# Designs tried in a protein design chat: VH-VL binders against o60147. Part 1

Scores and structures below are computed, not measured.

Target 1, 175 residues: o60147
Amino acid sequence: MLEKNKYLYIFRHIQTNQVLLSQGNVLKKTALFQLPYPLQKPVAPNGMRPAKLRKDHWVPLLKVEFPNESMFQSVFMQLLNYRKYRSVQPLTSDLLKLPIPVRRRKIMRQEVPNTIADLADILNKEKFPENSVRLQLSDKSDSEYADWPPSVQIDSEEIKLSRGFREKTTVDEAR
Unless a header shows other numbers, all headers, positions and changes below count from the first letter of the chain; antibody chains are not in Kabat numbers.
F, E and O are the ipSAE of ESMFold2-Fast, ESMFold2 and OpenDDE, as the mean of both directions, binder to target and target to binder. V2 is 0.75 times the mean of E and O plus 0.25 times the DockQ between their complexes.
[cut] marks letters that were taken out.

## First folded at step 1 (VH-VL)

Design a1 (framework fv_gimsilumab)
Fold by OpenDDE, second read of step 2:
Structure a1 (fold): chain C 175 residues (1-175), chain A 120 residues (1-120), chain B 107 residues (1-107)
Amino acid sequence: as target 1 above (175 residues)
Amino acid sequence: EVQLVESGGGLVQPGGSLRLSCAASGFTFSSYWMHWLRQVPGKGPVWVSRINSDGSSTTYADSVRGRFTISRDNANNTLFLQMNSLRADDTALYFCAREGDYLPYEFDYWGQGTPVTVSS
Amino acid sequence: EIVLTQSPVTLSVSPGERVTLSCRASQSVSSNLAWYQQKLGQGPRLLIYGASTRATDIPARFSGSGSETEFTLTISSLQSEDFAVYYCQQYNNWPLTFGQGTKLEIK
């Protein structure tokens, strides 16, 4: 189905606030490869990459609907690149003063605002048509992390929390 | 082959109502945003309304807001335009169009249109 | 709304000739411009999108150029089947708007 490829879902870990990007309405195991750490245990709250995806540990942060798959893929790939870029940036002196576990936790806590800001930046640069992209947030206050371009239409309604996957719509229920 | 077939047009008095339908085939209807446009003979098309894939978001031209309602039935691959409080200036050939998957996007397929005439 | 002005309104040409159609926008539409062909009794057919990209199955004789406020559709060698009305359309801002069209007639 092409429709699911038009949807970007961003999930947040309920404990670590780490962020995973999802192509489609369901978080897939392959999303774990987005985490910067190698496979290690324990998984959470240490922020290590787990061997198995625990969908129940992730809640939707936001949902973005694009007019087509190409636009989605462009933004999706750029988001991944932004994340990768940040991961290789030098740490601030303040962070370097902290023990490694504490440092990691602080970095992870910034993933949500950083990801949202990245998304906005990418969309600003793309200069998509006005109101061509639909954004729905689990928490409306999260929209304050960035200025959104005219291409983005922010929904007035918040998305319902559904761990690991999107909520069913009335259309989905009718199927 | 992608096909869009409009129906439901006709003659109606001012203040009357019509419901237009657009039957879609040849593609996954539920995956595409759809539009209604209208055209007066000898003039360019005029955008009327848009609906997203699942119908959760709709947009209208100022000239029809509050009077027209766009909707869709993905199970039956059908797009609708409910037109209420029709006026003489609503007279036109009405097209349904698919929003394309190109980057950026545009109308990649149109129907043949259904005529709507509002006259006393 | 963004107003698109096409020129000329009507153009009489012969098969084999090079044809150039103009579309001017009242404000910048970036490259978010499409060209359509409409024959009598038919719906519009997408020719060009993104100002310069040919749609699927569109002959190579059709080409688009321009950005911001000035756009051009060119038919390198007019064919008999090309006599129609051509419209430009912007999808940069809502509401979406079209030009008034250029009619190609046989000379």
Scores: ipSAE 0.020, ipTM 0.660, lowest interface PAE 5.1, mean pLDDT 87
Fold by ESMFold2-Fast, scan of step 1:
Structure a1 (fold): chain C 175 residues (1-175), chain A 120 residues (1-120), chain B 107 residues (1-107)
Amino acid sequence: as target 1 above (175 residues)
Amino acid sequence: EVQLVESGGGLVQPGGSLRLSCAASGFTFSSYWMHWLRQVPGKGPVWVSRINSDGSSTTYADSVRGRFTISRDNANNTLFLQMNSLRADDTALYFCAREGDYLPYEFDYWGQGTPVTVSS
Amino acid sequence: EIVLTQSPVTLSVSPGERVTLSCRASQSVSSNLAWYQQKLGQGPRLLIYGASTRATDIPARFSGSGSETEFTLTISSLQSEDFAVYYCQQYNNWPLTFGQGTKLEIK
């Protein structure tokens, strides 16, 4: 009945505010390759990939439901491309004056507002049908980082941060 | 040192089936999303299918949906494409490709291709 | 779907010359455009992504530029190993599309 890959799950790092995009409700290790700055210090001499994914350090930011897979793929592709575009842009002279750790923390803190603004920009460009895209946020105030098109419905119910996007059991929510 | 080697192509009649394989080496295969693309001589490539690192999520081009199945064997570093109900317009050189680290659909490494001809 | 039109279809040039290849999109693809080189009997090789960023191990003579719908790939001093077919690809909109290619051949 339902097309697979019609949900976009967006996660936020609890300490750095960095963002990861996922096609499933649980993060995969390869999602760490989306990050321009490693969360953990890598083995410097050999250019090794990020050492570990700490799933407990990532919490839900928002969930996006699309009517079909084509709309999902278009938005997902564009969001990842926006992130890559930002990573290759020249840094401002003010940022270059800061020590590397301070500079990176400042850049990372902007990922949540940037991702939300990017999502809204993409949805405004795509001209999807009215009320066809549903957003559910962990903190509804984050929706204020952008102006949303008529295609978007924002769910009044916020996502609870516990256990990520995982479903509760049918009969007993706690065991 | 990344290498991708396709095999399994050949001549098949319309309505027939073929199973393509792609042997990967020189990288941690289980960490990468993988793709199949095809190309008719003298034309540009056409994207066919995508599979995530653990095989739990797959995507298909509209023209092959319901007929082709992408799968992977991470223990043996092999990517597969099962092609059923083959049509004359499926005739092409088939490539496997690795998705790059940062962007979806950034094909940083491709194989040499395996030819598939669907003819009566 | 977005149509990518490459020009010229074929270009006959001599080693050492500057070569410019064009790719035009039917609607804006922002900077989400890649260039590939393909030699006979081989799979494509990624040259440029993000319209202007050179891929790993790609020689400095290759450069990309462009905006929205108009993109160019430039080879500043053509080498003998550069005779190949070149394709542009957009990854801004689903489904993915490639151009029809530009063939560089020896004059």
Scores: ipSAE 0.006, ipTM 0.567, lowest interface PAE 9.1, mean pLDDT 81

Design a10 (framework fv_gimsilumab)
Fold by ESMFold2-Fast, scan of step 1:
Structure a10 (fold): chain C 175 residues (1-175), chain A 121 residues (1-121), chain B 107 residues (1-107)
Amino acid sequence: as target 1 above (175 residues)
Amino acid sequence: EVQLVESGGGLVQPGGSLRLSCAASGFTFSSYWMHWLRQVPGKGPVWVSRINSDGSSTTYADSVRGRFTISRDNANNTLFLQMNSLRADDTALYFCARDQGIEGATLFDYWGQGTPVTVSS
Amino acid sequence: EIVLTQSPVTLSVSPGERVTLSCRASQSVSSNLAWYQQKLGQGPRLLIYGASTRATDIPARFSGSGSETEFTLTISSLQSEDFAVYYCQQYNNWPLTFGQGTKLEIK
């Protein structure tokens, strides 16, 4: 009955500021393949399996609600592709002057602003109906990284970090 | 001019191994994400694996996960695909391809000519 | 995964004719659809992306249209070098998927 996969859940790493995109409100190990800089070194070269996922190290950044699954799929795929496009760009001379660990730390810190800017760019290009896309952020100031189109409605309620993206799972929960 | 040249294909028995190579020239190899795709004659290409620009992130199709390993040598502009535990259904022409990065889409703007892999007893 | 179905499987045509190739997706791919041309012994060549945007150095006779699940590639005046197999590819969802191809043959 209900449309599935109309929500995009975006997480950030508490130490590195790296970003993970998820179709569900809980991260899966496979999401770590999105990272250009894995959190742990690979142990099995033949599998190059995802690094160990420590769920306590990832907190909500924002939640995006789309009116339907096709809009969700379009935006989600474009965001993944924008991340790849950014990773292909030549590094600036200033970044090349830095030692590799320092350089990577600076690049990782930019993932939050970059992801938010990429999302806004995609939504500006897609020309969705007015107020059809709802954003809920953990920190409203993060919305200032971009200019949003008329299709976007920013929720006045922030996501509580202590609860992650956990929704009320029971309608009749009583104590 | 951008060129990709595959090598390393051949005839191998089921359960065997092969290592494919892709020699890149005419562009800054270390700046691009790279992919392996395969194609059976008369059918469309099938995506196999991808690797990011510095080699720190890899992804595989479900059918090859745990058996194939993608890697790269940016100093020598070479992409590799290590194929283990080969099966008859791995028989195909294998292509390396460059992820174009144009407008953020995952598209393949340059491909090699392909190297044939035949898994048969 | 999204299945792309191309029609017809083969099409016999003469130079100068207008040709339309179809690609249907099993679920919506928005406008995230590309077209490739593949000649015997070669890797595919990117023609169109975003359903309707021509790639660099692609002749104006190639045009794409469509959205959601129904897409077409049109060659307005077929040239001798256009006889090849054409594939559609979606990049809306992972894994990336291609159609089975449409072969253009000389009549």
Scores: ipSAE 0.000, ipTM 0.471, lowest interface PAE 13.8, mean pLDDT 80

Design a11 (framework fv_gimsilumab)
Fold by ESMFold2-Fast, scan of step 1:
Structure a11 (fold): chain C 175 residues (1-175), chain A 121 residues (1-121), chain B 107 residues (1-107)
Amino acid sequence: as target 1 above (175 residues)
Amino acid sequence: EVQLVESGGGLVQPGGSLRLSCAASGFTFSSYWMHWLRQVPGKGPVWVSRINSDGSSTTYADSVRGRFTISRDNANNTLFLQMNSLRADDTALYFCATEYYDYVWGSYDYWGQGTPVTVSS
Amino acid sequence: EIVLTQSPVTLSVSPGERVTLSCRASQSVSSNLAWYQQKLGQGPRLLIYGASTRATDIPARFSGSGSETEFTLTISSLQSEDFAVYYCQQYNNWPLTFGQGTKLEIK
């Protein structure tokens, strides 16, 4: 079923600004494994079960449409890898001077600009056709966190937060 | 101790079908992404299919798309690969493998021993 | 798809020697490269991921380095149990691909 999936759905936490990536327009609890500050330790061979997902705490940030599944999978995979590598980088001396809770809050708040910058970096490295990748944002000003390649088309219509990533029905489109 | 045990391979004629199973133990199976890979003697492994932790997302290599179906039964810690319309070039040793986000996307942290599939007249 | 080329194809060495294996990608894979060890009758064993990070319970004698298109796996002091086939694998681009392998055999 998901073989035809060519959309990347990106969510933002309303309090922490942490980011979750999804292949579907609704988050699954396994998405929590993406977080550098997980609610529970990741489930390894002897580990704990994932914490319960609070869906009401996550809102749409960005929707990306790719021309095909192969390009979607490559970008999605690279974006997850960027997130993982960022989590293991040594802390700067400036960050080490901060109390742990303040330091973590500062790091978490940067996930939105960092994710957008990472996405743009990946798309600039890939040689996609002109206007082949479509971006739709909840807040168009977030596009200013990066310089976008010619392959990217930014939709003038913002995502309505009250509707999440819901699509128009056939009936609504016929109006 | 993490173990993956494949079964269901065998000899089949072109156009036939086989159902492979992978029995998992020693870890929380429902938390892991699972893969099928195949290997011809003397060559490197080739990725065949993957399925996410809850079974809601599946992907396939172009060479098997439309013929193979990956599925999982988290209640019984078992991964499956239904193979239809088998061809001579599907002949290989088939492995199941785990992928966990802690190791990194696309790295396989645990593998089984493999189950042989031979497609011949 | 990205092609990974490993060299040498076969290497004959003695225990205690320092061994370096190479993997070249047809286009940049950043640092999204893993190394595996495979012994006869067994599935591959993950050694290194992210080009340079050792997997859990992998001995310190194994180390990885490189980025973009050029990668190396080094075994600082070869042990008798290290004779096997070694594969590199990229997970930067879809589809995921493996190299053809380097066979490490006793001299």
Scores: ipSAE 0.006, ipTM 0.554, lowest interface PAE 10.0, mean pLDDT 80
Fold by OpenDDE, second read of step 2:
Structure a11 (fold): chain C 175 residues (1-175), chain A 121 residues (1-121), chain B 107 residues (1-107)
Amino acid sequence: as target 1 above (175 residues)
Amino acid sequence: EVQLVESGGGLVQPGGSLRLSCAASGFTFSSYWMHWLRQVPGKGPVWVSRINSDGSSTTYADSVRGRFTISRDNANNTLFLQMNSLRADDTALYFCATEYYDYVWGSYDYWGQGTPVTVSS
Amino acid sequence: EIVLTQSPVTLSVSPGERVTLSCRASQSVSSNLAWYQQKLGQGPRLLIYGASTRATDIPARFSGSGSETEFTLTISSLQSEDFAVYYCQQYNNWPLTFGQGTKLEIK
């Protein structure tokens, strides 16, 4: 893992658009614990969480390079807190009117923009040095979900990383 | 309306080869992970192979690894299963299916009617 | 792999009856279980994933319950079109696996 120390990777699920945070370019099993409901808890909406991380279901959303590990850790923890906060917020009346599957899909579709917005908000508050944080996105248009502080330099090049892994593979074995 | 239509099945001798096709319509084929499953009469379906949306990742059941190859042509909304070195125990009705995702993943949303494969001397 | 065992293998029932089908997993699958209906000459049809119906077109008489290793599909009032084979399927562990099925036949 060559990019572990000061690199934040955010992955999105290719189908559900759920989001996972990662230190480094390899998504770890423990990342599943970032999801709102623990694996052991059947109380998750239908308690439907896989026991194992299907890494190939996750694609990089963005990559952030920090000046040092300390800055990374600070932002990382804050992102987790933001996520936790959102997870405990009550559903709006409009959402409650929707069938459960539709409601779930709608909520999940918002995870990507919400996460990006959270990141921007955190970085705005941190007041890091100008152009000290490098941001790469899998889709540059995703940067439009937030206003970025001067500390963030958005790369013109999009992130190049395979699903869940550092390198692209064409064949996966049964897990 | 979502439709999956399998074809290419038939009778083949042990050691022979078949190429199955699955024609998809009624949905954005290129956005979905696709699967092949097979079913012996009177038994439950058995997973055979999976391919991700762009074909960059494929997975196989142990029983078919090295013999079967899953692929897809997104431009023509078609899924394929190349079956080589066929054995008698490969005899089954073969289905293509989409992977369902709503809140979760790992179920099979739509299935075709199946194409029969019979391996016999 | 996780083995799913369904019971009973065959169930003879009459229209209007309440039907309960069981699926047992060899190990915990949390709530990651789906139910399928397969009619003769057709591919399986997804009915339930977890505790949710797949779509609005699934009749309300179908419901799923259970967690960990014990699961149940319930048909509150059997209709004539419900005679089929029903399969459970776990998506908690790879590879994904199915039960052997329960056949509902007319009494």
Scores: ipSAE 0.000, ipTM 0.545, lowest interface PAE 12.4, mean pLDDT 85

Design a12 (framework fv_gimsilumab)
Fold by ESMFold2-Fast, scan of step 1:
Structure a12 (fold): chain C 175 residues (1-175), chain A 119 residues (1-119), chain B 107 residues (1-107)
Amino acid sequence: as target 1 above (175 residues)
Amino acid sequence: EVQLVESGGGLVQPGGSLRLSCAASGFTFSSYWMHWLRQVPGKGPVWVSRINSDGSSTTYADSVRGRFTISRDNANNTLFLQMNSLRADDTALYFCARSPDYEEAFDIWGQGTPVTVSS
Amino acid sequence: EIVLTQSPVTLSVSPGERVTLSCRASQSVSSNLAWYQQKLGQGPRLLIYGASTRATDIPARFSGSGSETEFTLTISSLQSEDFAVYYCQQYNNWPLTFGQGTKLEIK
């Protein structure tokens, strides 16, 4: 039962653990604008253009199903806001003592727990109906990064690793 | 060089239909989220609808949901807005605009095409 | 929806003056606030996004500041081409909303 504009697809980078939010089950190049550190050198001097997207380097982190488009849009925008807020906060003294490449790797690796905590915080502040928001994770233990409100139902089945939340096709089934 | 050019506006009776087009040039159209916004003279812009880069996701303002349909043709670098069941309060200058999907700030806008709904 | 209130509604100024425009949000929008310039017969032009980040090819005399509910756009030394209407826009909450605008006119 697949419907447009009520699913939030969250991806993580296999090498850096950076997180991308998507309204569709396949990532697009403009999603790279969400990253505080480009995966590769920006193509424009002001950093406004996204870096090259390699879809095979991004795997599902979690999928969120909302009961309607309005709730989806509200939560999606708030998540982008939380990520922007984090990117402008002063770095701790511990991080400032690290060489820049080591510092960036440490910050990037925190995006998974931070995104999950942010999602839970948003959902705890909203008064959505009981069991109206469904979460499906690739690794269910990632749900432990946060406390979830009664509006959230966590699926017992995990998402298997795949490119862009793909379903099996006739070609895939023949292999 | 980066341009958005709207067309298709005009005078229409209440209950009528119009199809707006937005021709994009000077950038990779298929890489950007696209939007329709409208503006009444002397007032601020009002967001109407958006479509993601591949057309798989669309969103509408509550006032136009069920009446307007946004679509895109990436092969011909064109954005569309099909407007049905038009009302007097749909009268406005209609703009297309692009945004990166990480932010809904609009870095490039067209010049606008006027839509007047009047008997 | 979040209401953005701009002040003043109209400001009469002379070239060379420092100009400050304000935008107040009915609820916190964090730093997810953009500023636009619109001249008669033209579409809006993005000046600032993320409350303080200057957009591409925007002159250094334009700067943005603020967070949460209180935001300002400053033009450090007004030029003749700066007479226009200025709008703020939030992208923190759906639906996306704009302020009513501040008209900057020659004194």
Scores: ipSAE 0.000, ipTM 0.488, lowest interface PAE 15.0, mean pLDDT 80

Design a13 (framework fv_gimsilumab)
Fold by ESMFold2-Fast, scan of step 1:
Structure a13 (fold): chain C 175 residues (1-175), chain A 120 residues (1-120), chain B 107 residues (1-107)
Amino acid sequence: as target 1 above (175 residues)
Amino acid sequence: EVQLVESGGGLVQPGGSLRLSCAASGFTFSSYWMHWLRQVPGKGPVWVSRINSDGSSTTYADSVRGRFTISRDNANNTLFLQMNSLRADDTALYFCARGEDWNDVAFDIWGQGTPVTVSS
Amino acid sequence: EIVLTQSPVTLSVSPGERVTLSCRASQSVSSNLAWYQQKLGQGPRLLIYGASTRATDIPARFSGSGSETEFTLTISSLQSEDFAVYYCQQYNNWPLTFGQGTKLEIK
């Protein structure tokens, strides 16, 4: 792609609610390196096949359109920093009281609300122009995880992605 | 730069023990599955052991199960292999390597290797 | 365990030539096959994974193809730095296994 990216796509795992960030509408295998917990049980000596990225297990959560590449890069980098910060924090005493499998499920389920809250926090701090950022969600109720600044316009139209999370038109993939 | 550096190899008698270390730098060590592999000069690598991101799950090759223990210290970005009851056929150059987690188990980063010789 | 057989064992070739290396699996590994380059005194370097996807920063002259049990690594125009041992590796079944290697040497 010669044009610099101005779109942020966020995907969620259908079972665990783990979140992946993408600069394009196609989710790549390298995005799995963002995850602090494995998606599947360890491959057993009983001959279970090592997992591949299963695109059918990831659905779009939201899409953000920025006015330009600089604003996109700033927000994207800050969002990655927020995720890194969360991954190195000590677990709370409440979480430590839970059995490990229950604890992991609770942590993973919070990635959707946490990511949405982080995005809103970043956008509130940046003070972008009114209605300059367009937010499109798969489920509008997910916008309730945060208070959005005046810079954000929430679109009621659903995200349209083909199999494998790409746009319906192949021409858009070359952009 | 992303790198892995092995240490702890040496000459040991049959039945002896060695502890190998692998120092990781340039990436978020706690986010990756890590592996130990070994190679006899002139032959292909042989997978030995793996450990998941948080150290809660380990797997071993049949030839080393019960004798070797893989572990990690995420606070200090270090991977370990404790080798007990060493045999002559454990003689090899030992590598640590980074895996692609659940995605594909191809090793994108390897160390330079640390030599282990088991002989009387 | 799955046995990977590479051919030829050694190949003598001149710079600029096109070379093709083969890897055959004792049973289907789908497309879960990687190729590595190893030079003397160094650890292996990942070239290809998923049978045909080039790893980061690998020159375009390296390409992989195949599926199931028959795979090939092609170097379209051999450079002087490409003289090394090449290994295939399957990650379809545990334990992970490697081929015995193909050595490229100067003719």
Scores: ipSAE 0.000, ipTM 0.443, lowest interface PAE 17.9, mean pLDDT 78

